# Designs tried in a protein design chat: VHH binders against Uracil phosphoribosyltransferase (upp). Part 12

Target 1, 214 residues: Uracil phosphoribosyltransferase (upp), of Aeropyrum pernix (q9yen3)
Amino acid sequence: MVAAVRVIGGETPLARYVLKVLRDRTTGFPEFRRYVRIAGSILAVYIAGELGWVEEEVETPLGAKAKELAPAGPVYLVGILGASLPMVEGFASMMPEARIALVAARRVEEPGRLKIEVYYSRLPRMFDGPAVVLDPMLATGKTVAEAVRLARDRGASKVVIGSIIASRQGVEYISSLYGDTPIYTLALDPELDENYFIVPGLGDAGDRALGVEP
Below, E stands for the ipSAE of ESMFold2; O stands for the ipSAE of OpenDDE; V2 stands for 0.75 times the mean of E and O plus 0.25 times the DockQ between their complexes.

## First folded at step 2 (VHH)

Design p16b (from p16 with K99R S102T; framework vhh_7pa5_2; at its last look DockQ between E and O 0.05; V2 from the best seeds 0.00; counts 0 for: pae E 16.6 > 2, grease 25.3 > 24.2, placed apart)
Fold by OpenDDE, look of step 2:
Formats: sequence, structure tokens, C-alpha cells
Structure p16b (fold): chain B 214 residues (1-214), chain A 121 residues (1-121)
Amino acid sequence: as target 1 above (214 residues)
Amino acid sequence: QVQLVESGGGMVQPGGSLRLSCAASGFTFDDYAMSWVRRAPGKGPEWVSTISYSGGSTSYADSVKGRFTISRDNAKNTLYLQMNSLKPEDTALYYCATRYFTLTGYHYDYWGQGTQVTVSS
């Protein structure tokens, strides 16, 4: 099974503008944070379609009845630290009742392979609904895949991935492991460089968002 | 192998009650929220109700609110649906499932063969 990929930049010029600001090397960390947050909000609009909703009737101030939607159950955001912080906030601003989980992972280079080490996690005992894994950069896919695994292992009913930029390689990697996991991204870039950075990408999202180099 | 087996359906008069059961096996039952979905003749699937993994949270379609109650016994790997004040419009094949309705469609990983509920005078 091949994972469904939705490239939002092709659907709305607003997403392309967000990408313009984020890809621009001259954009400082305050503005970068702001637009990462906006990206999170945009992703929320589209990913909402993957979530469960129930119809509810409400009475308006005019005394009339209207039917609208409410979440069918709890929704979890799984933020991969640290560049996802403003991204998670952007998404949560659109769905304030969403529960926030966090995962910190680092890349460990070993002879012949790239290993992902999770050194911090704040996850529920059990996911009692869908999980949205948020990472600005879906590069190799290994970090995101680990977050997906953690969510699935803890009972997430559905897992959806949201990124600002995804690479072809990253999408293929996710598809090879979790073909039923939809991927929403603002852009799909064709390549990774020798350091596993997305090209053209936007550089190091963590450094640019946090304003601190490790 | 994941298995869901519904039971408890039957024919009742309007205003009557039924209690459906769903026996689950082949997966960790208490890790997942569970749902009831129904399909009436000539109609598409309709989401009915969802219950969280612990049973601490429930949700219902407007059409069944106040009449139906979803519950579960994790020790028995069983899902229940208490249906009161049944109406002819409730006539359908009822399925238990591991997922719930989304705006893009019905995304259920697993569901059973269904149990028939017929409400008729």
C-alpha cells in the first residue's frame, strides 16, 4: 500500500507564500516562527478531514437551530521537538481541544546506518483517538516513522502526518512501513543531500525556528 | 487475525429495546476506541456511536442521542449497544468497528459481519 500524499502548496497560494517566507534564507527566527505557526494552522484545515466528527445541533442568538460538527473524540497532536513547537501551536489554535504529546529524537550516525534515538517523550498511556504527527521536515522519514510507530503501539485509531516540506525519499520510506498513513505537506521536494537535508528545502528548521544552534 | 462478531439483533416493535454485543478477538481490545455503524437497505453506512478505550468518553449521532447507550467490558473484550425507544428508521444491519467516521469517508480497519435489527409494527 502506498501512502496518500496531499501537497497543499498546489491547492492554495497561501501555502506557497508561507513556503516563500520559510525557504528564504534571509528570514529571521521571529518571522520564521510566525510562519511555521501559520503552516501548522493551514495543515489543521486540511488534516481535519481525516479526523472523526459528529453532528451537533446548536441554537443561535436568533433562536434558530443549526447543525454543525464537533470532534467525535479526543485528537492528539504528536510534536517532534523542537522545530515543531510553533507548528503544534498553529495546529492547536485551530483545534483548541486537541491534546498535545511530545517526542524528542536525535539522529545517531553509525557505521552503515542512520539510527533514530528517542531521548524524551511525553505520550499518553493510550491514544484514545487519532494522532497527528507533526514535524516541519520529513527528510529521511526515519524520525517521523518512529513517532508513527509510538502512536500506533499506544493504540492510535488513525495516524496522519503533517509536515511543511516532505522529500520524495521520506514519503517513500513512510509508505514502505505505514502505507495507510496519509501525509499532508505544503511542499514535496525531490531530493536529499549527503547530510540528509531536503533540497531545495529550507535549511535546518530547528536552528531557524529556535534561534539556537545545538 | 482480527475478529469482530456482533449479536443481539432481532425484530422488535416501535418503542421496543434491544441490546447488541460485539465480541472482539485477535487484537488488544482495550487499546482502541470502538464504534457502532449501521447500514439500512439502500443507504450508505451511518456512524452511530463511539466509545473510548477506557469507556470514559462516548459520542453519538444525533439520530440516536438519548435513546442509545454504548458501553464496553474490556475484561470480556466485548462492546455493547443498548438501544431503547427504537424506531422504524433504526432498521439496519449493525456493525462494530475499530474506527469512526471521518469527513473524508468511513475509515474502519475492521468490522464484523453485522447483526440485523428490524423495527416494525
Scores: ipSAE 0.000, ipTM 0.216, lowest interface PAE 12.4, mean pLDDT 89
Fold by ESMFold2, look of step 2:
Structure p16b (fold): chain B 214 residues (1-214), chain A 121 residues (1-121)
Amino acid sequence: as target 1 above (214 residues)
Amino acid sequence: QVQLVESGGGMVQPGGSLRLSCAASGFTFDDYAMSWVRRAPGKGPEWVSTISYSGGSTSYADSVKGRFTISRDNAKNTLYLQMNSLKPEDTALYYCATRYFTLTGYHYDYWGQGTQVTVSS
């Protein structure tokens, strides 16, 4: 089984406009942050098709009934801190009853491999609905893979990944571990540089979204 | 239509073992994580264990860790729970469960009818 990857930049010019703003080196941090939020909202529209829905009838002010859809149960967003904060808010604005979980991780050097350490999390005891893992930059895929593992360990029966830019390396890594986990991204870029930044990418999403350079 | 059929329950003495099975049909079994949930007399549902879609990841309630092992055979559409070192407090009706998703994205909570496990001297 191979993970399904859906590149939203090939499906709507709005995604390409958002990418133009985010990739442009001259975009300042307030505008960058605003467009990370917009990217999250776009992802919500596309990822909704992976979620579960039930038909519900409503009565209009005219006294007539209409059949529409509601979420079939809880939906969980799993945000990878830091630049994901505006992205999570943008997604949640489209599905306001979504529950928000958080994961923070850092890279730790060990001989012969890159290791990821989760140093903070806020996760439900059990995921009793689908989980959407959100990270603006799916670079090596290591942190996202750990978030997927944590959600599955806590009972998530369906996990979907959303990113703004994914690398080919990151997609291949996720596919090797979680071939049944769909990936939605605005763009799929070909390379990582020697510091694991996505190329052409958009630089450091955290620095640009939060207005700080550590 | 989705069906989940549990079997393998029964009466056993404390310290004994049982192996529960759940036969699944009517959906693509290996697209979904599967869980065991139990209801003891007078209690609400208690989550016991979950296994990932492929079987690569498992998780357990603290009350059963080290005693119970969840597994699945995706070729046979079957979920298992090996229950060792059984205690009287494990007495319950055991269900297999999934959150089944349709092609249109709708999901349902599906439970089997349950299989009774009774641990008594």
Scores: ipSAE 0.000, ipTM 0.137, lowest interface PAE 16.6, mean pLDDT 84
ESMFold2 (binder alone), look of step 2: mean pLDDT 83; pTM 0.819

## First folded at step 4 (VHH)

Design a1 (framework vhh_enristomig)
Fold by ESMFold2-Fast, scan of step 4:
Structure a1 (fold): chain B 214 residues (1-214), chain A 123 residues (1-123)
Amino acid sequence: as target 1 above (214 residues)
Amino acid sequence: EVQLLESGGGEVQPGGSLRLSCAASGFTVSDNYISWYRQAPGKQREWVSTISSGGDTNYAESVKGRFTISRDNAKNTLYLQMSSLRAEDTAVYYCARTYTFEGSEGWETYDYWGQGTLVTVKP
């Protein structure tokens, strides 16, 4: 547990309010989805500090000059399907020029090995800027780690992870593989149950955010 | 609290049999990926057998055909039935609930290990 993890719930009351709504078992799927989107927007505010910026001079309507910041280049959001979709939308609402990549993964058990396999992706041929990997739940870290690996393999020199709830085990797993990858999360929860759900958590983020239970 | 407790080890003659047990608490052995490992004196820990969440079993080449992994969901216990034992099977045997066998740092941090049970095969 030496990962660079930043727990946003300790830094703004809005993050704790979002967590209250998402954790509450009585919250229905439309409101749950709305607050996943809001969580994405909050993450964008904090993760922006990890992205590249350049000073730019603009002329105001009054004819005066002002120096402000603009993105140094392309920024990629890497959404892990499915519950990340409203989260990606919330992030992108704060940075409309961000490009969106997608990864769909599944768990595969092999002799002597449990692995995460990407069965669908929409990724750029090359990441010519930073990549922000977004998944509401960082449970075991396996799916997120695979997305980080894919971004790095395609040239992303900087990768940042954003989640709503992360487990201690997931953070430590990411740290063991990618110690230089910052993790931003609204909450850090202590345990996983026998089915690898985060406790106290918020239950099944996919079912609750998408409103479809397969 | 997740705990694993191995038992059933002891001394046995070559060609003998032993059944090891691993009692689990804090989680269920059903639908989980659970393994047996062993460590001989002065050697690194090696993988012996796995039972997958779906019930598929796998074995290291050195024990294949001699060892059988199984679980009893009602007793929440994992078993390793060992037959045709050889001197080279002498080791401390551990059961582990693990996310992967290949994640070196993940093994200590994310895997739950029992305290082990000693098996001695003496000629």
Scores: ipSAE 0.000, ipTM 0.247, lowest interface PAE 11.8, mean pLDDT 82

Design a10 (framework vhh_enristomig)
Fold by ESMFold2-Fast, scan of step 4:
Structure a10 (fold): chain B 214 residues (1-214), chain A 123 residues (1-123)
Amino acid sequence: as target 1 above (214 residues)
Amino acid sequence: EVQLLESGGGEVQPGGSLRLSCAASGFTFSSYAISWYRQAPGKQREWVSTITSGGSTNYAESVKGRFTISRDNAKNTLYLQMSSLRAEDTAVYYCARTYEFESSEGWTTYDYWGQGTLVTVKP
């Protein structure tokens, strides 16, 4: 394994069940979308350990006092449009006070290089809390890396990445740029094919999550 | 040496049709996803359509139902059949070898481009 990545599929059978449904070629788009949402909720349980918490005292209905945890401040979810939308909703269902930021990016070739351009964003200032960048597929890592850069530029002191499937190449790319950024993923797949799809992967996450015709 | 060469552009009236071709050489064509992009004067390049090595196709919302992408692996050639053309389809059309695709957002990764072929739809 790689040091910066936590692979949740090794820690809970539920993550592997979700992966089974998402990887299965026979899974239709409504069920695929549902399980992307469930994956987001599972990621929230594990990523919560990276977020800030404070002890608060509450009074129970019995008049007794108990110390429990509350968020130390705002938490920002940064969804990379499109397939991330059900995943963001799944995460937010576990933390309803989380604030949502959105990034849509495209790739533009310039002579001698490939450039990532953000053509839509809704990115608030994040100086008062951590950011969680969410994308179901961490394939090459280039779009996720741009989202991490933008979250840091908006003042997030800590950035965490959540994915459903990450490739080793994508993890290495992120680690080379942002060595202090934790990556949480349900699965870490060994390779990309010549079309840079993750193998074994789950195919085209956008098509399958959003019901787009092939 | 990887090469992509587009052809088939020209002038048409609104509602007309054109078929674009992209001849590929220097790589195993059947193993790659290939995309069409276009760039209108003064605008950024935008994704139009992708066909994967397995034959799965995806389209930008603006061209769905009007354009059809296809490939002939025996001839190392990519096609774009364009119908019901509109003035807003006027652009230089580029063939690109792609590495990753997100159809819902119209983005992809690429590493090689053709020179382009001009399509002009006259009002």
Scores: ipSAE 0.000, ipTM 0.117, lowest interface PAE 14.6, mean pLDDT 82

Design a11 (framework vhh_enristomig)
Fold by ESMFold2-Fast, scan of step 4:
Structure a11 (fold): chain B 214 residues (1-214), chain A 123 residues (1-123)
Amino acid sequence: as target 1 above (214 residues)
Amino acid sequence: EVQLLESGGGEVQPGGSLRLSCAASGFTVSDNYISWYRQAPGKQREWVSTISSGGDTNYAESVKGRFTISRDNAKNTLYLQMSSLRAEDTAVYYCARTYEWEGSEGWTTYDYWGQGTLVTVKP
């Protein structure tokens, strides 16, 4: 199977520890939310390599010169409303200058098709830099794909996806529409169940992260 | 933007019939699960009937055989045809629309309610 995804759970024990806590059915919502936030911070470390950087010279307290990196321009986080909120905050804690955009979407059932409707968004008129679309669960990929489309249509120089768990089906769906869009995820799980939950997954990320069941 | 507007309530005698309407705006009734609920004075709101996006219908045991839920897709309107009405059917009737969200973690649902329409079954 060809997949355009980087599975960072295989690259650091911290990501696997986060996955252990999030997958564990006994983890309560305050700890679940905390670890969604930590997952966002870990994703920032890995996704930073996709963003633009410039070299700058600084003077240390000792009067010596050192060359280090600074962001080349604005960076946008695009949170898919629900469980992405603590994830966005975790990412932003690593890059405090990042700007935050939001998308809320719903499904409309049609015979033979799932249609995604965006019923609320807070987006810039134009993305004058890269956009990072954040959603803890990349299940069917349809909601994330819609957010990618909105960012690209508004001029994002690059779009990157960050998730905590992605399904193979969702990765392939994104790749079929947006071949150049990198996907970073802590885990890649093989299947969806009859209600489109990722298996083995972590259950309902919204219920578990927010502590409110609608 | 989503609005549900119930109408058709009123006073009827036991054994009578009444048809409630729920006019929907901001969404399409044929694409959603739409339900009728009722609330009698001093009681909790109870589910009465649902029609699915595919047209499948379900009813509470207390109204089965007496009430019929339907929709008119062209008018974007939901109906509840009530027959053989009883004193215990006296309540404010609400229609509710269920939204389904993909938070990418599966299905999440939220309900929107209309303002309600009063049905009084009096001797």
Scores: ipSAE 0.006, ipTM 0.168, lowest interface PAE 10.2, mean pLDDT 83

Design a12 (framework vhh_enristomig; at its last look DockQ between E and O 0.03; V2 from the best seeds 0.00; counts 0 for: pae E 20.9 > 2, unsure alone 63.7 < 65, placed apart)
Fold by ESMFold2-Fast, scan of step 4:
Structure a12 (fold): chain B 214 residues (1-214), chain A 123 residues (1-123)
Amino acid sequence: as target 1 above (214 residues)
Amino acid sequence: EVQLLESGGGEVQPGGSLRLSCAASGFTFSSYAISWYRQAPGKQREWVSTITSGGSTNYAESVKGRFTISRDNAKNTLYLQMSSLRAEDTAVYYCARTYTYTGSDSWETYDYWGQGTLVTVKP
């Protein structure tokens, strides 16, 4: 069935502050990149609940015992190049043991449709852990759907999606293909324009995060 | 192709000892915490013990001091050494990989399970 989407902007004012900085047209690329990284860290806090943990007993400096949590096994971050790069780093800063996989994809215009071509991937065999697919923009959902498919094909035990902004169309597309895949996003925006940009969105995340501005 | 295969079950008298083994394949065994669970006839499955990738161990109160969990990363094998066995220990024993902790005394989500090995404590 259709997976529930968790909109983090409703959970914490910090997510809305990050969105304010990222959406603002006057934000320069160094600050934009910094806040994409911060968004990745916020997503890690919430997506952690979807990952495997075990209780571990530790000894405090006082010689007392305390029971806390540790990762049950490897976790794979699947970053969609290019704007996802600071987002992946932000996530990994919260979970330094996370392993990083990369997918590079491009849009190919065809009459009557948007086609996604994956032209590079560095994906380990993921049979030994869950995968978190990270892309700042979940627009049509087609690029993220390809990354989910690749992760599952490589044996990922569970797949979770993290984005900064998702469109309703993109969420519906993912849910129609992968109803059991949780989607975590800071914001859910209502529409796409004629060029498949999310509206109100934040513009071109790749150009803004990587410093290639007009 | 993650697989967990239990062995070593059998019949034993009260006060006896038994060692269970779990052979793991299809993943990086040394990187995972692995646990033992058991299910007695007509009862719900219960957690018995966990060993982390770093070697830290934890036990259910009912088995603490009597059971010892250990691992051999070179052989991709998990062990459960059981001593001072009681009638209440009669169950099918399972090894399992990967859980989600939910803030209680038990793990709520499990990834992979073996087929189980039967331990019967007979008078």
Scores: ipSAE 0.006, ipTM 0.402, lowest interface PAE 9.7, mean pLDDT 84
Fold by OpenDDE, look of step 5:
Structure a12 (fold): chain B 214 residues (1-214), chain A 123 residues (1-123)
Amino acid sequence: as target 1 above (214 residues)
Amino acid sequence: EVQLLESGGGEVQPGGSLRLSCAASGFTFSSYAISWYRQAPGKQREWVSTITSGGSTNYAESVKGRFTISRDNAKNTLYLQMSSLRAEDTAVYYCARTYTYTGSDSWETYDYWGQGTLVTVKP
C-alpha cells in the first residue's frame, strides 16, 4: 500500500502564493509566521475530506430547516513543536472544536544514522477519533513518522499528515511504514541536502517561524 | 493489544530450508512495514529483512539470495522462506513491527517484538 499524496499547490493558486512568501529568504519571521498559519488553514480545508462527518438538520432564523454537516466525533491535531505552532492554530481556526496534542522531538545524528528522540508529549491516553499530524516540513519523514506511530498506537481511528512542504524522500519513507496514511502538502520537493533540509524548501521552518535560532 | 507470534523454527542440516511465520494481531497489519531479526548465541540482535507496507523488500547482505520475505495481509502473517541454510544462520528469529526506516539496506528500529523462534543449523 502506497500512501496517497495530495499536492495542494497544484490545485489552487493561493497555496502557491503562500509558498512564494514562505520560500522567499527575505520574508521576516512575523510574516513567515502569519503565512504558516494560513497554510494550516488551507490544509484544514482539504484534510477535512478525510475526517468523519454526519448530516445534521438545523433550523434557520426564518424557521426553515436545513441539512448540513457536523463532525462525527472528536478530531485531534498533533502538532510537532515548535514550527507547527502557527500551523496548528491555522488549522484549529477552521475547526475550532479540534483537540490539540503536542509532540516535541529532536534529531540525533549518529554516524550513518538519524534518530528521532521524543522528549516531550501531550497526548491523550487514547484517541477516540482521527488524528492530523502537522509539521511544516516533511523532510526525512522520521519525525512525522514517530508522531504517526504515537497516534496509531494510542488508537487513532485514522491518521492524516499535513505539511507545507514534503520531500519525495519523506513521502516514500512514510509510505513504507504507514501506507494507509494520506499526506496533504502544499508542495512536493524533489530532494534533501546533506543536512536533511528540503531543497529548494524554505530553510528551517522553526527558526523562521519562531524567530529563535537555538 | 499488539501481538506478534513467530513459528516454524527447528533444526535443519546445512543446505536445508525452513519457512518461518509471524502471526500479527492488534493492529492494521497491512499498514506497517514488518521486519525479521535474528540473534545468535553470544551475539547482538541483527536485522535480517524487511517488507514495507507497499511490498518492497530488503535484505541483509548475509542472507541475500537465500532468504525471501513475504506477507499475506489477508492472514495478517509475515513469512521468511530460508534456503541454503548455513551454520551461521543459527539464531532465534524475531519479527518486529517496524516504525523506522534507516535506508535501503537496514531497518533497525521497531516498537513491538515477538517472542522469537529458534532455528538451528547443524550437521
Scores: ipSAE 0.018, ipTM 0.400, lowest interface PAE 5.9, mean pLDDT 89
Fold by ESMFold2, look of step 5:
Structure a12 (fold): chain B 214 residues (1-214), chain A 123 residues (1-123)
Amino acid sequence: as target 1 above (214 residues)
Amino acid sequence: EVQLLESGGGEVQPGGSLRLSCAASGFTFSSYAISWYRQAPGKQREWVSTITSGGSTNYAESVKGRFTISRDNAKNTLYLQMSSLRAEDTAVYYCARTYTYTGSDSWETYDYWGQGTLVTVKP
């Protein structure tokens, strides 16, 4: 079974413009970080359709009543610490009541297996609402899959993934584990290189967004 | 005063069943998520399960399919139905009122705890 993947670059030229800025090797870190934030805001517009909404009546300054929509309950953003910070902020700016959870993970090698270690998290005890897992780069999919698992283990019955660039391999990996989990991304790129960077990709999102090389 | 009082612990054979209760008082029980935790000798206290005010449930992987959390808001009582018990389930079981977003780095901040009830699974 294959996860539903929605490639936003095919749906709005604004996503292609954002990708142009982010992919360009000459984009400096302040502008790169700013456009990661903008990418997060674009994702919020598209991912909103996966979230729960309820009608709510409001009164306008004219004294007239109108029915509009409000979130049906809490919405959680799950940020993969590092390059996702500006992306999470951009998403949250579109839905200010969203709650923000954080996961920090690293790859650890075991003989015959590559595992993801979560070394810090700030998660609700229970996700009483949909969870949006945000990571700018869905490369191998292993870190995102761990974040999805953590959210589901804590009660999230609906999880959506948002990324700026996903690889075909990463999407297939997520589909193998969570075939009912929608993936929204600005671009879907064909390959990973030998260092697991997405190709053509945009380089190291963390280095480019944060301006600090570890 | 907020109070949580566990009961129902005891000795049981492997594969057996046990039902734990947690009587709550001093707060609006129906408005809170309530959790079960356990602590085996020499180990850290570990999360077992949580039920939200809305009735959603979640379980630690080690107890999924064997334990069922429930609540009776009219009686201000939390329950844990335990089945297919194993030696590794031997522990003191606690109920706890849980707050999220309290500033905890790992969401481990709990504002009130019971005194615990001992569950012992024989050999």
Scores: ipSAE 0.000, ipTM 0.083, lowest interface PAE 20.9, mean pLDDT 84
ESMFold2 (binder alone), look of step 5: mean pLDDT 79; pTM 0.802

Design a13 (framework vhh_enristomig)
Fold by ESMFold2-Fast, scan of step 4:
Structure a13 (fold): chain B 214 residues (1-214), chain A 125 residues (1-125)
Amino acid sequence: as target 1 above (214 residues)
Amino acid sequence: EVQLLESGGGEVQPGGSLRLSCAASGFTVSDNYISWYRQAPGKQREWVSTISSGGDTNYAESVKGRFTISRDNAKNTLYLQMSSLRAEDTAVYYCARTYTFEYSGTEGWETYDYWGQGTLVTVKP
């Protein structure tokens, strides 16, 4: 039972069409990557409501005045490397002024110690605006939680998470640590298998989006 | 094919020093989380030290200030410099790539459980 997640697949048929293409095992990596990008653009439309906006008066070519909206300040996208790259680009295509931060991380478990290891990051010294953490798959939630922690530690009082598929377990984990952090996802899938893959899911998003299997 | 091969063990007097080496093949030492473990006869395996892909090091309380973990990226080799050795340090020492990790955007867990054959360190009474 999760209440802090907004499932976009219930809001628009376009999200379900994107999910159909991404879930289909026959979809090749070029089209998979294209639809990850499209998912990022759809997420931007819905997450925009969480960001700050101000009214701005503009003059049209006819000399008339109109009031419209502009961003209230800097907005940061925090892409978790690797499969998030096309998703970040899709989001940024809708908001070209968004600043891009990057985190490459892994969760390491060994006897007597549990640690999230950030082995590369490109983060602002301080976040002077909201941060949107983007990762296509929210499985256990532990790597996403570390990115949220880093953004908050550097001054981001408003953090939003965007994913393509989230597991119930991952959403519950994030909500237990950061109950005030909104989660936007195209789909919420019910379970993880013994290897922590989301079921029914879409398989390995990194392999499928990047076309490289390490 | 992942292989770890330890060397450098032997007999030493209390207060002496030894340097253990671990030659790695099938992966790069500079890109990985690698540990030293030890096991005394009839005892459970004990974690000793770890070096991360970024070069951060950590040590078991019993060896802090006496042991130093390091690597030579060009030789793809891990080292454990042991000083001020005590009788309680007598054990077979293993280098290991033994951890579970999850990458963002890559679903599931990558679990590694690669151990070397060990090298015996005996601190004479």
Scores: ipSAE 0.011, ipTM 0.277, lowest interface PAE 9.4, mean pLDDT 85

Design a14 (framework vhh_enristomig)
Fold by ESMFold2-Fast, scan of step 4:
Parts: C-alpha cells; structure tokens; sequence
Structure a14 (fold): chain B 214 residues (1-214), chain A 125 residues (1-125)
C-alpha cells in the first residue's frame, strides 16, 4: 500500500521479458549484465516523467520550426556500487548529459546500533537538480535510504529511486522515511529470505552482473 | 498492542501555529524512527517529516523552515511544532513508526508499519 511505487512490469511486456532473463538461473553473466543495462534504459523512459523539462524551439533541416522538450537543468544519477554500474550506463545511454555520482556502502556495527556506512562516494558538492538513485535490488532499503539522505542533504530538488526488483519490506521502509520519494521498479517481490535476498528475486545481482565474486 | 495516538489538531487562521503530539505505547520507542504524514480530503497521503532514533531530522520541501519535529524518549512522545500555517496544510496528520537498525539480529532488518488514527488540522481564512 505505498502510493509512491510504480511497478513497470505491469505497464510493458518488455519489462517482464527483461525480468524473465534476469531471474532465469541459467542466464550467464554476460547476458545478465546486458539485461541489467537494458533495465536501466527502460527505467530512464519511465523516470523521465519525474524530471524537469522546458519547451524549446528548434529549426528542422527543412527550415520549419518545431517545439519540443529539453532538460530544465542538470540531472544526476547516483549509482550504488557495484551491480548498479551497467544499470547506470543503460540509463545514461538514454540521457547522455546526465551526471554520474557514486556511493559505496557497508553495514557497520557500533555499540548499541547497526548503521550503514558510506566508505566511498563521488558526489557533487551540491546537487543543482534532481537525483535518481539506482540500485538493481531494493532489499531492506537501508543502503538506498542512506543514498537518498545524502542527495537531500546536498540540496537535490527531487530524489527518485530506480530498481529492477524491490521487496515489499524495502519499499515500506523507504516510504516510511521518505514518503515523497517515488520508487520505480520493474518488479515488486513479496519477501526476503534469512540472508536478506529478495524472493523469488534473481539471486546476487553483483555476482551475476559483474562476473567476479570477491 | 502497539499504539500511536495523535493529538493537538484543531482550527487555526492562516499564519497561526499548532503543536501536534503523538503518544506511543507497546514498543521500544527509542529504537524507532518516527514520522509525520498527512492526508488532505480526496488526496494521497504525503510524508511531512521524520526524526530518527539518533535524533536526525528530515522535512518535506513544502514545510521546511515552518515545521519542527522533535521527540522525548523519556515520555515516549513525538512532537510537530507547526508555524506559519497555510490553507494547503489542511489535512489529517498521522504518526508512523518504522524500525531503526540497532543490532544485526534477524529482527533488526524487519520493517514495521505502525500508524496512529490521525488528528485533523484545519486552516481557515
């Protein structure tokens, strides 16, 4: 029951075809990475509606005038390292002028609490436009929530989340903290397993997309 | 057994102020991030503000500089101080609790969606 979630799999059969390839355990890492990239491009088509646009007049090769749209200002993609990299590339292929920021995070236990620690980031000093946070898997929502917080703290005019698969639990967590942040996802899956993987999901997106297990 | 009970709503003139309270019971209040949401008649519920278990605050753009969220863990109570109220602020205001990470136990990754019954704020000219 989260009003801010848009499930793309209900809106185009192409999204469900991408999900079929990514969910299939027999799909090898080159094809898996290719379809993560394609998922990023599909997300760009749908998330574009959340971004600012202005009308611009252009002259065609025939000398005629036409009014079309152009971005109102800078747009930032915030990739959660590592499996998001092909997804970011797919999104950027649709909007080549988008600027790319990166966040890498881990869980750190402190006395009395567990927190998400950003151990590497490449962020603008200030976001002078909207930010799109991209992570293939929105499982618990903790890492994505931290990226949203960082973008907001640095002035992002709007923050939007894009994922390939989101869990109901992760969506509820994000919406409870940032209810005005839209979530676009190809699929919404019902549960997490004991190791916090999304079920039915697609397994470990990092291992499958990058072809290297650290 | 978890309860969130909002109070402090009422009618005010534009430019006026109200303080909302949310009394919590049945859970370890200090371990939760607590949020204010609002819903105007016939519209979707929208997020207003959050205060984390550690005391960090966040606000929707429409209320920044006008609303202040705070908590009193000794009293298990959340507050929203609202000033410079506008007609657009007219809504039922809800208190919501979501579990904050404390330890890496299995339950530390659960998400809880506890909601109060709401309190009506009407800003009339």
Amino acid sequence: as target 1 above (214 residues)
Amino acid sequence: EVQLLESGGGEVQPGGSLRLSCAASGFTFSSYAISWYRQAPGKQREWVSTITSGGSTNYAESVKGRFTISRDNAKNTLYLQMSSLRAEDTAVYYCAAVYEITWGDVEAYDTYDYWGQGTLVTVKP
Scores: ipSAE 0.000, ipTM 0.155, lowest interface PAE 15.2, mean pLDDT 83

